# Ledger of designs, part 32: VH-VL binders against Phosphate-specific transport system accessory protein PhoU homolog 1

Target 1, 219 residues: Phosphate-specific transport system accessory protein PhoU homolog 1, of Methanothermobacter thermautotrophicus (o27767)
Amino acid sequence: MEKKYPRILFRKRLKDLRKDMEEVSQKTLKTHKLAVDLLMEYDEEKKEKVIKNSRAIDDMVFNLERKAISLIAAEQPVAGDLRFIEACIKVGSHLKRIGYLAANIAEAAEKLKDEEIPRRPLEDLKHMSDFVQMMLSKGIYAFLDQNMEMARELRHDDDKVDDLFDQTLEHVTRSMFEDKESISYLVNLLFIARFLERVGDRAVSIADRTIFMITCEKP
Below, E stands for the ipSAE of ESMFold2; O stands for the ipSAE of OpenDDE; V2 stands for 0.75 times the mean of E and O plus 0.25 times the DockQ between their complexes.

## First folded at step 15 (VH-VL; framework fv_cixutumumab)

Design q1 (from o4 with light chain G49D D51N; at its last look DockQ between E and O 0.67; V2 from the best seeds 0.77)
Fold by ESMFold2, look of step 15:
Structure q1 (fold): chain C 219 residues (1-219), chain A 119 residues (1-119), chain B 108 residues (1-108)
Amino acid sequence: as target 1 above (219 residues)
Amino acid sequence: EVQLVQSGAEVKKPGSSVKVSCKASGYTFTDYTISWVRQAPGQGLEWMGWIEPIYGTANYAQKFQGRVTITADKSTSTAYMELSSLRSEDTAVYYCARGRYYPYAFDIWGKGTTVTVSS
Amino acid sequence: SSELTQDPAVSVALGQTVRITCQGDSLRNYYATWYQQKPGQAPILVIYDENNRPSGIPDRFSGSSSGNTASLTITGAQAEDEADYYCNSRDTSGNHVVFGGGTKLTVL
């Protein structure tokens, strides 16, 4: 039997794919926030939730990839529709990696839970984590709302993350020099700073994919 | 309405095979997995395996590896489970259930197919 | 024996709160899902993800987890809640699905 309304069903499947992107994006934002919260106040149940959510995000992206491939294979979409589906796959991959980075942050925070962290490096990481959380939110909503202006702004935000990373590195290494007994656990602060910087990089990559989806031009 | 409709009850002899069908309707068949879960009389639920209809890729529980074959026909939106070398302990209700990689949930179940293995 | 362990039976007085427990090492890494099954019927989904209820499931059902343990809580149990309850999740490898043995809930 021939289907009598293929264009309407295709539009519904695209809308459903967008809804799945929204769902995995929200879980990624929540998971990154939970991981960042552990830096200020460690909580074992919250850490466990980050770990479970990182695995869930991986599996949600797997669902998304299958749906996107099915849609391309069945409908052979062209132009903007194809670019949107391809962007969903690429953004999904970034969200998966952000989920893993959140888990890495949580595991590093666990290694610091019983240690006295110097106030200055901790304040640096708080500032960096808040800024990166904002970048991630901006990148995700720029993609979901197809907002080019918001997407272009993110590159300037990335410069700030680089500055915060350099500042954090300097203060952590000073703390290590001043207290050799602390070195073994303070290296985890450097790992956290690097993980945060990589989350920021992924947010920029999401924005770049958004610009390409809209314009067909490499940002 | 999203539904999974299973084939009817079967009575089988030991050593034979059974093939149960599960027809999906009301959703895009290739966007989800189909799992097979059995329940012996008075016993709990036991996962047998699943299939990704889009690729035809099946994944089997270790207990059933070598005896079970799960397939899907995309053109009819139907999944099949075939269990070979039947014995009396395979007497059970066999359910198909729709799932995804996440959430780890089966949100739509067939009504079940009773398979009785007796001489 | 299954990788997820549930008590075989539990009782609750009408209107009281009961907790049904599911334990296994995989629950440290994967959320549990909960199903209700009445005699002669297919299971129905009652809690999934961390603590989500499908439409039509009363808000007296909730889920929680900590360590290797997941719990289904029924607050203000009703006669119609009498059923078998199953948890499932991924196994320790993450490649397969596993069910708990089931808990028969009796409402007194």
Scores: ipSAE 0.714, ipTM 0.865, lowest interface PAE 1.4, mean pLDDT 90
Fold by OpenDDE, look of step 15:
Parts: sequence; structure tokens; C-alpha cells
Structure q1 (fold): chain C 219 residues (1-219), chain A 119 residues (1-119), chain B 108 residues (1-108)
Amino acid sequence: as target 1 above (219 residues)
Amino acid sequence: EVQLVQSGAEVKKPGSSVKVSCKASGYTFTDYTISWVRQAPGQGLEWMGWIEPIYGTANYAQKFQGRVTITADKSTSTAYMELSSLRSEDTAVYYCARGRYYPYAFDIWGKGTTVTVSS
Amino acid sequence: SSELTQDPAVSVALGQTVRITCQGDSLRNYYATWYQQKPGQAPILVIYDENNRPSGIPDRFSGSSSGNTASLTITGAQAEDEADYYCNSRDTSGNHVVFGGGTKLTVL
């Protein structure tokens, strides 16, 4: 270890931790965007990139956790510093899960690439994916910018995602009754909708952790 | 400066054991992994295993399972690799390397330790 | 276990572009890392996470991936680029690290 003034070194380590959070956050946003883009236009190379990125995010989060634990063990931080480090660990966990959900979406998209999908279910899914992308961005930036107003909005956004999921479910179910031969790909559409809903849930969780980090109040 | 300083060259008899050290400086030892990689004369790089100094947990390549032990001392920021039941085929330069990403992307390397196994 | 394969040797004329390719099943799921090694020296990290360069590595080095392959490209090869190049990644299990066999690059 470099011999530096303890306080200066501690602050530097916190800054580096934040930088790592920024990096993994951006990768997660890009990865999710790539995955949902596959629903409209499938591309094998992009699918592969989503998979590799999901693994990279997993590695980045693991490294982040190591650094966070190392920092806690060495510096014994308290109050806001401790809450920040803890938030980084928990937010990292959510990002890792989002990465793998993106991979699931990409894999489901691959199964749909040769199917003739009806207009309505596809449109519903597109709308939901766009909204979830927005939620994810909002949750991540709320955390990075420590913006409580933005974080509090996510709870309302969650209700909208639930509505979009219900609409998708209804339309997909209707289609299943109208055409039994389409059930196989309709199931995949439903899986994608569920994956998107779970991504939305993680965005809300990130926002909740942000609020707790700042206020020490349980959301 | 970030660096890994390894112990000196070793000459060993077949059947014996060797323990190589790797001292880290210029960074927080527990923030990164340490891997061991060897290279026989005129051959390629071969990964042997890694350790998480913060947790003390190690993982090994199948080829070396039961014969290699990797440890870390946080108090001295030093990693160790012990290889037992040495054979002539174990003659190689042994490197320690810092893992930037789990478990690979080795951004800092030691200068290597030459281990010669001969009767 | 899984393996990474590389061509044992490639040549490039001074100032020209060369691509060194690594192939393996694990590369479908993981990015490759690339190292440069000169005689009597330890390896040096040149590319990680597909196309990221550490500080000090010239911008003529770049990385790419496709399918079960990863590639290191040197655009405008210099004399000092003559070296052995190794690819590295996780194996198919994700629990271990594997190296390619290495590629000797000769600059003509």
C-alpha cells in the first residue's frame, strides 16, 4: 500500500468506488438497451454482445464488492460513508441481476427471430420495454446524482409498468385462444414481458436504496 | 509505483517442493486478485490458479489440483505459490499477476521466478 | 475444460495492418484479454474487455469479437510490435482462466 495521509487515502478510495459504480451502471444501461433492441430487429452479433456484457457486469460487480468489503475492513467507515458503501454493494447486486435479465431477453428474442408476430402484442412489448429503459435510467441516475426527487418518482413509475404488463398479458392470452399454433412464440413474448417487469422492479429497488442512503429512512 | 516483487530463482530436485513469494506494493493488496501463471522454456503461458486476498479463498486449474497451494498474507501484502512433487516438466518461469477483473485481465505482472527441476 | 487456439506465427510489413485471431467456445460467452510478450520479459496487458486499452498502450492496438472468435488488430505495425501475443479468457465453466497458445508476430 502507498503511504498517504489516512483521510486523503480514504476519500480517494471512496471516489474510486463511485467511479466503478458509474462504469458498471453505464454498461448495464447499454446492455439492456441492446437487448430490447433485439425485439424489433434481431442481430446475432448484438445478441452475443449482450451475453458477453452480462458476464462482464457480473465480474465488475464482484470486483466492486471486493473493493467495498476491503474498504470497510480497512477504514471502518461510519454514518454516510458507510451507507454509501453499503448502497454500492446493494445497487451493484441489482445491476448484476439486470444484466442477466437482459441476457434472458436476448435469448428469448432469438427464439422469436423467425416468427410472424402479430402487431398488437409486439407493440405492447415495445412500449413496455421503452418505459422500463426509462425507469432504469432514472433509477441509476437518481443514485449517482443522489437525487431524491427523481428516486421517489420510481414508485409511481412502477404502477405504470404493472399496467403495461397486464395489457401485454391480456393481449397475449387473447391471441392464444384465437390461434393455438402461435402459442409457442406467444409464451416467449410473455417471458420477455416478465423479464422487463423484473428489470423495472430492480430500478425501483435502486431508487429505494438511494433514498435510504441519503435519509436513513425506510422507503 | 504499483509493482509485484517476486522471490529469487530456485533449483530443486524431483519430488521436492518449491514456494515462490510475490510482494505487492503501490496499491491496496486486498482490492485485487493475484494469479499465478507459468511459462516453460520456449512454451506459452499457463494459468495455475488465483487467490482472493481479502477472503483467503483460492481456485486452481484442474491440472494442478492437489499439487499447488496458493496463499496470501494481508499483513505483508504477499502472495505465495507452493508446488509439490516437482517434476522436470515443472521447469519454468513462474509469474504472479494482479487481476483487474475477476478472474482475469492481468494488468500488473511480476518479473517472474525461474524454477529449475533437475536430478 | 476449454481451449483457446491461435495461429503460431504471422507476419506483417512495416506500417501495414495485421489481425491476430483467437478461437474457442468460451469466447461465445466471455470477452478476450490480450497480452504482448517480448523475449526475456513478463507479459504486458494490451487489450481487455474486448476493446479497452490500458494507459500507455498505443491506439494502433484494438480488439474485436465475433462468434467464438476474438481478434487483436494492429493498425500501422511498428518494428517494436514484434513480439508474442497471447489471448486469455475464462473457460466454458467460467471458473478458470485459459490462455491461447500464443502467436509470434514478425514485422518485416
Scores: ipSAE 0.887, ipTM 0.944, lowest interface PAE 0.6, mean pLDDT 94
ESMFold2 (binder alone), look of step 15: mean pLDDT 91; pTM 0.941

Design q2 (from o4 with light chain G49S; at its last look DockQ between E and O 0.85; V2 from the best seeds 0.00; counts 0 for: pae E 3.8 > 2)
Fold by ESMFold2, look of step 15:
Structure q2 (fold): chain C 219 residues (1-219), chain A 119 residues (1-119), chain B 108 residues (1-108)
Amino acid sequence: as target 1 above (219 residues)
Amino acid sequence: EVQLVQSGAEVKKPGSSVKVSCKASGYTFTDYTISWVRQAPGQGLEWMGWIEPIYGTANYAQKFQGRVTITADKSTSTAYMELSSLRSEDTAVYYCARGRYYPYAFDIWGKGTTVTVSS
Amino acid sequence: SSELTQDPAVSVALGQTVRITCQGDSLRNYYATWYQQKPGQAPILVIYSEDNRPSGIPDRFSGSSSGNTASLTITGAQAEDEADYYCNSRDTSGNHVVFGGGTKLTVL
């Protein structure tokens, strides 16, 4: 193999890193969607795919981190490029944890598969899951497209997730009081609500990292 | 053009050691793992271990723990596998293979290095 | 069990569909990867991450999984598909790589 000009090689390596980041981001979005869909229609094979995907995301993020470290060590990138590479590492960490949160949601959904979920808590979780899925999508695309307005908008979206969580807690707790025999499975609804809230928080963290990458200012 | 070029065939006596090289070209060596996989005549593929060249850390299959050493030289983009205390059953073709996102998905393979242990 | 089990041999009539399986407890948690190896040659990657096909691999090759079983499917088998096929994955600990024993595919 011949030596390539440094500018061309570095440009290629940055493009490869961005492509890998997009790929893991898309898998994370798909995996979270699969996990929340299990709440409405449980499917054992879909649950298994969520679990396998969460492990695949972990591996993809590990590879991204290796590439990012190698790129910094070998190429000594300039300011803007360095901030992008560092953002990839931080966002990758958030995507990894979202993958595990998706697996946790899927496992909790399995414990609910044979149970009739009370209508009010189910409606709450449906709202919360749809909103968090939108937040995750928004955070990811704000990062990939370096869209600061989308990223800033997420800060306001987080308040809605907190409100939805509080509402869900109230309705699930009431259902537990009304039917003490349901407590063992209804606790899984609280777990799912907490997992969703944590996914939303990670989406906000991705947005904050995006703002820092663009502006070099603490979010 | 991405390739892994391995060292030439070896004939060894029982009890000795062999060190096989694997030179990578056409890609960034430290972005991927390198695994070593062997195949005895008429037998299946057997994973021996892998290395992360960026860190120099290696993982070994239980069967080879204590007999195999896998190393990487970042400056020459070359991985090495050394197998000690050779026995007749170590007669095999030894492949190096590149691991992409998953250490176990090997997308590029060397041609193989035949090691013959002559008792 | 951390082993990956494959049938040692499978036959298919020219133009027909064949499925080669790989079984192991670790496949509940990890995708399998599939390789084709012809006599005297190094293996080539044909399917990774369950259903991804590298560039240059014909679309008659596909992968799937369910439970502890991964499958490689060849639709419309051709004479050149006659080869040994191996799966690999992680072991149950997730720390090591394991290969299945291989399946000899004969195309009739």
Scores: ipSAE 0.382, ipTM 0.773, lowest interface PAE 3.8, mean pLDDT 88
Fold by OpenDDE, look of step 15:
Structure q2 (fold): chain C 219 residues (1-219), chain A 119 residues (1-119), chain B 108 residues (1-108)
Amino acid sequence: as target 1 above (219 residues)
Amino acid sequence: EVQLVQSGAEVKKPGSSVKVSCKASGYTFTDYTISWVRQAPGQGLEWMGWIEPIYGTANYAQKFQGRVTITADKSTSTAYMELSSLRSEDTAVYYCARGRYYPYAFDIWGKGTTVTVSS
Amino acid sequence: SSELTQDPAVSVALGQTVRITCQGDSLRNYYATWYQQKPGQAPILVIYSEDNRPSGIPDRFSGSSSGNTASLTITGAQAEDEADYYCNSRDTSGNHVVFGGGTKLTVL
């Protein structure tokens, strides 16, 4: 690498790391949105795109981790710089998991494409998916903008997601007792609900990491 | 300028070994992977393997398992590819390439090293 | 193991549009990367992650995918676009990299 002033080069590398985080974050948001859209209107091409995007996110996160570790090894950052780099690694891990959860949702959606699904369970899942999308967006932007107020809201949002999951579980269970022939697709609906809940959990984790990054306090 | 500079052409006898070097400059060596790709005369590109310089871990194509060794020296920002038990079929141009996205998307290439295997 | 297949040769008239296609099972799960290679030169990255162009690559180059296929499209082919084009991706295992056989593009 060309000789540059050490501090200038270090700052440039941090800036580049942030840019990489922005890129993978946006891809994750889009991928999750695409996956949940499949629940209402299935499209084979979109499903395939979700799968490919989940793999791409995995690769992007791996590259990001390599860059972060390289930076730590070379520059020996301290204090806020170190916490930022560490946060990038951990947030990246959450994004990777969200990507694969999106893929799981897409695959489950495929199994539902030919089923005659009652309106109620679908409405519950749609509402839950919209809320989880909001949480994910909030968590990511809280991290990118270092917005502690936004990050702290995610804990309350998590309670609502839990309630939505319980509601979905109740409705699906009731339907299972009413019509045994529908159990096969109802199980897939429950899987989707669980995947969405886990995405919500990851969003909360991103927010928690953001708070720690800024305050050094355990959330 | 970001570039990969490879060692010069090699002429080898069958059964011998060749070691090609690839020196990186203009970027942080440990931030990216290095892959080796060869191309026989008039043929297509063939991936041989890659290395993670930051970790020192390498992965190889099945075809070359046990016969190729890829290494990296972080202190000199140089990657190496050693191919043993050379055959006439190993005559090719050997490229090193920087992987932008794991493990592919090679955005920077060396100019290639010609290796000729002849009796 | 998995393979990527390409047509060995295609032709296009100057100023017209041509599509080069790559096919393989791994492309169902992974995006393709495309390279241009001219005689006596190293390959040049032209498209990655389906439709991304590196700096310096003209906007007439574009990428797409469908099913187990990936495509490189040149809209408004120029004389300088005559070259060999290779697709590249991860194999089905995801642990290795594989190249297509290459497509020779002739501009008429």
Scores: ipSAE 0.842, ipTM 0.923, lowest interface PAE 0.6, mean pLDDT 94
ESMFold2 (binder alone), look of step 15: mean pLDDT 91; pTM 0.941

Design q3 (from o4 with heavy chain Y101K; at its last look DockQ between E and O 0.79; V2 from the best seeds 0.00; counts 0 for: pae E 3.5 > 2)
Fold by ESMFold2, look of step 15:
Structure q3 (fold): chain C 219 residues (1-219), chain A 119 residues (1-119), chain B 108 residues (1-108)
Amino acid sequence: as target 1 above (219 residues)
Amino acid sequence: EVQLVQSGAEVKKPGSSVKVSCKASGYTFTDYTISWVRQAPGQGLEWMGWIEPIYGTANYAQKFQGRVTITADKSTSTAYMELSSLRSEDTAVYYCARGRKYPYAFDIWGKGTTVTVSS
Amino acid sequence: SSELTQDPAVSVALGQTVRITCQGDSLRNYYATWYQQKPGQAPILVIYGEDNRPSGIPDRFSGSSSGNTASLTITGAQAEDEADYYCNSRDTSGNHVVFGGGTKLTVL
């Protein structure tokens, strides 16, 4: 056997995996924030950064998945260690998808950069984006800190996102009716609202995975 | 300490092949990619391909597809690059390099292996 | 596939600031990475992930990007900074790695 201090090496590899999760999580939070900021004030350099970051998140998640699989195959972990490694894989998948959703938001914001957005839909999207950013932050820190109460709160937050989406849909549709020539660009507001709602869904999924990691029970 | 140690210099005839080794130490071999990068005399760096040792799968630059084979032996923590159908323009220093969280960000390099293809 | 273009040579006066550029379409989508190579030596990583310095790299080295162009900036250039500098990134397809042709930095 090539191993000399297997418990020390295993613990070091587990610590490295946790550090990788922290890094990807922070980059995902920052990237989503940059993307939603583009809706309020478009900036080409920020849009490019969101796109590059989404690609980097994909690479980082693939890397941590490889490490997680390698740990399982080589060390055959059990109980809480196995649940943590599995959670890293599942949460990593959600972070990757959030990175791509951030890129989609940025691309939609670019299509609106030269247009006057009606006041009420813009206020709706600002409110929704702030709320979803809070949800994503809560979901990530619930996972990193293993905070079950914080994770459980996100189910109630998800209901609020659904309400905000419905409100946004109503006001965007009203704006389209009042100015039918604006429909082609206003549809991008609906795309952004849907992307935000999907980010919220992913934040809830991260929280659910966190609860399973702690309890071994479905939420 | 983290190191990549490469095999010694080679002198080859045109039409033959060469196999260069790259032994990793001081880190978990299967956690990282290994790339092969060559540099002809007076020329720039040229990426040839990489391998992910945990999966045993390689990705090759199109220029070398069909001529290069990159492999890894997990039991010895060693990567190999074999280049066939050698020609004089294959004379170069061949480096192995470790990719970190971005597989194209090479944070540790071997010292290089000089391969000379002489007529 | 996409090419990364670098100027073959650039000069800087001792203590002054220099920018070394790397241009290519793939840089709109992928981070640039920078390497320093001195004669007879293997390259060393100077900047990764656009603007991160590995441990041991002086803070006079910084990275940035805009559009299809990435830059390595050395502020307060020292004699020891005289070297060849390479960028790399993914190609436009995202499947492969490409290097720039390299820039010889001369410190005057």
Scores: ipSAE 0.444, ipTM 0.805, lowest interface PAE 3.5, mean pLDDT 89
Fold by OpenDDE, look of step 15:
Structure q3 (fold): chain C 219 residues (1-219), chain A 119 residues (1-119), chain B 108 residues (1-108)
Amino acid sequence: as target 1 above (219 residues)
Amino acid sequence: EVQLVQSGAEVKKPGSSVKVSCKASGYTFTDYTISWVRQAPGQGLEWMGWIEPIYGTANYAQKFQGRVTITADKSTSTAYMELSSLRSEDTAVYYCARGRKYPYAFDIWGKGTTVTVSS
Amino acid sequence: SSELTQDPAVSVALGQTVRITCQGDSLRNYYATWYQQKPGQAPILVIYGEDNRPSGIPDRFSGSSSGNTASLTITGAQAEDEADYYCNSRDTSGNHVVFGGGTKLTVL
């Protein structure tokens, strides 16, 4: 392609990169939500959709990285433009990981579909999943909107999700001692809790990258 | 306009090699993949491989491993497909295609290059 | 390597709805892409991903998936829709692309 109006083309390419980030972000949010919904009501079709979406997110992120690297190689961006492109790559990587964590959650949910799960552990996971969904949404929108205040909140949220994990761990462990026959499904509940915690960690990382992108400072 | 322009028809002898070119225009060449897909007369589509022009890395279908080479020249925005040890069964229309957001979703196609292998 | 299978031919009456199905193990993990091809022409992308249509593709074309199957649906078939339709996706390894055998659609 012949270069015409280099500055205009450069800005257009940045805009397109942002649009791609928006699209993959929304898909990630929906995919995670779908996965955690399976914990309360399992559906085989929805589980399959989570898996396919996780693969799609992986492909979308790979495409995003290609465009980002292509842009860097061609235009040699500097300062804020360079930081934005780098942030897109790093945030994309976090989104890809979240997609696969969602798939893991969906697979674990499948293993639980025929189990009689006590109310308390399930309620703990439901609460944790809702909170993590909120964190993920907050982190993504902080990045997309370049909202520093929103991004800084995620560190406090991280403390909360850690507490929720500890609470879940305690309740699950107690249940294991009370009923050894339930250990198999309790292990899966614990895995789901860990997956959710890791999703929370990725949301915080997205927020941290957002702060760095804007301020050039480590949050 | 976004388009892929392919080289002209080829007539080859068995055992020889053919190299088909695909020139891209109207978009940033390194932002997308290029795949090669062939279609024998009256048959279906067959994926041969693709390349990431920005990285120069190619991936091939198992059927063509060791016999096909896909390359890309960023300076001319041109992709190439070379097929060696030609057989009569390689007679087909060969297409280059641009990969979209999904690498296996090909949104832009060349018009095809007819390769005839005959004694 | 995994395969995708399609019915070789289907028919639909003008104005009616037809569904073309693609089946394969890889479709449990990956979305299918659909192409329309008319004689002497290169294929045209009609559906990809989660029921996405490129610009210029009529809204009567739609995509769906279930289990190890993907489907292209034409709601209100037109005469110009008579063509060969191919599905593709990644294979089970995720490293390669595979095409279905194609379906010839006749509009009656």
Scores: ipSAE 0.875, ipTM 0.941, lowest interface PAE 0.6, mean pLDDT 95
ESMFold2 (binder alone), look of step 15: mean pLDDT 92; pTM 0.944

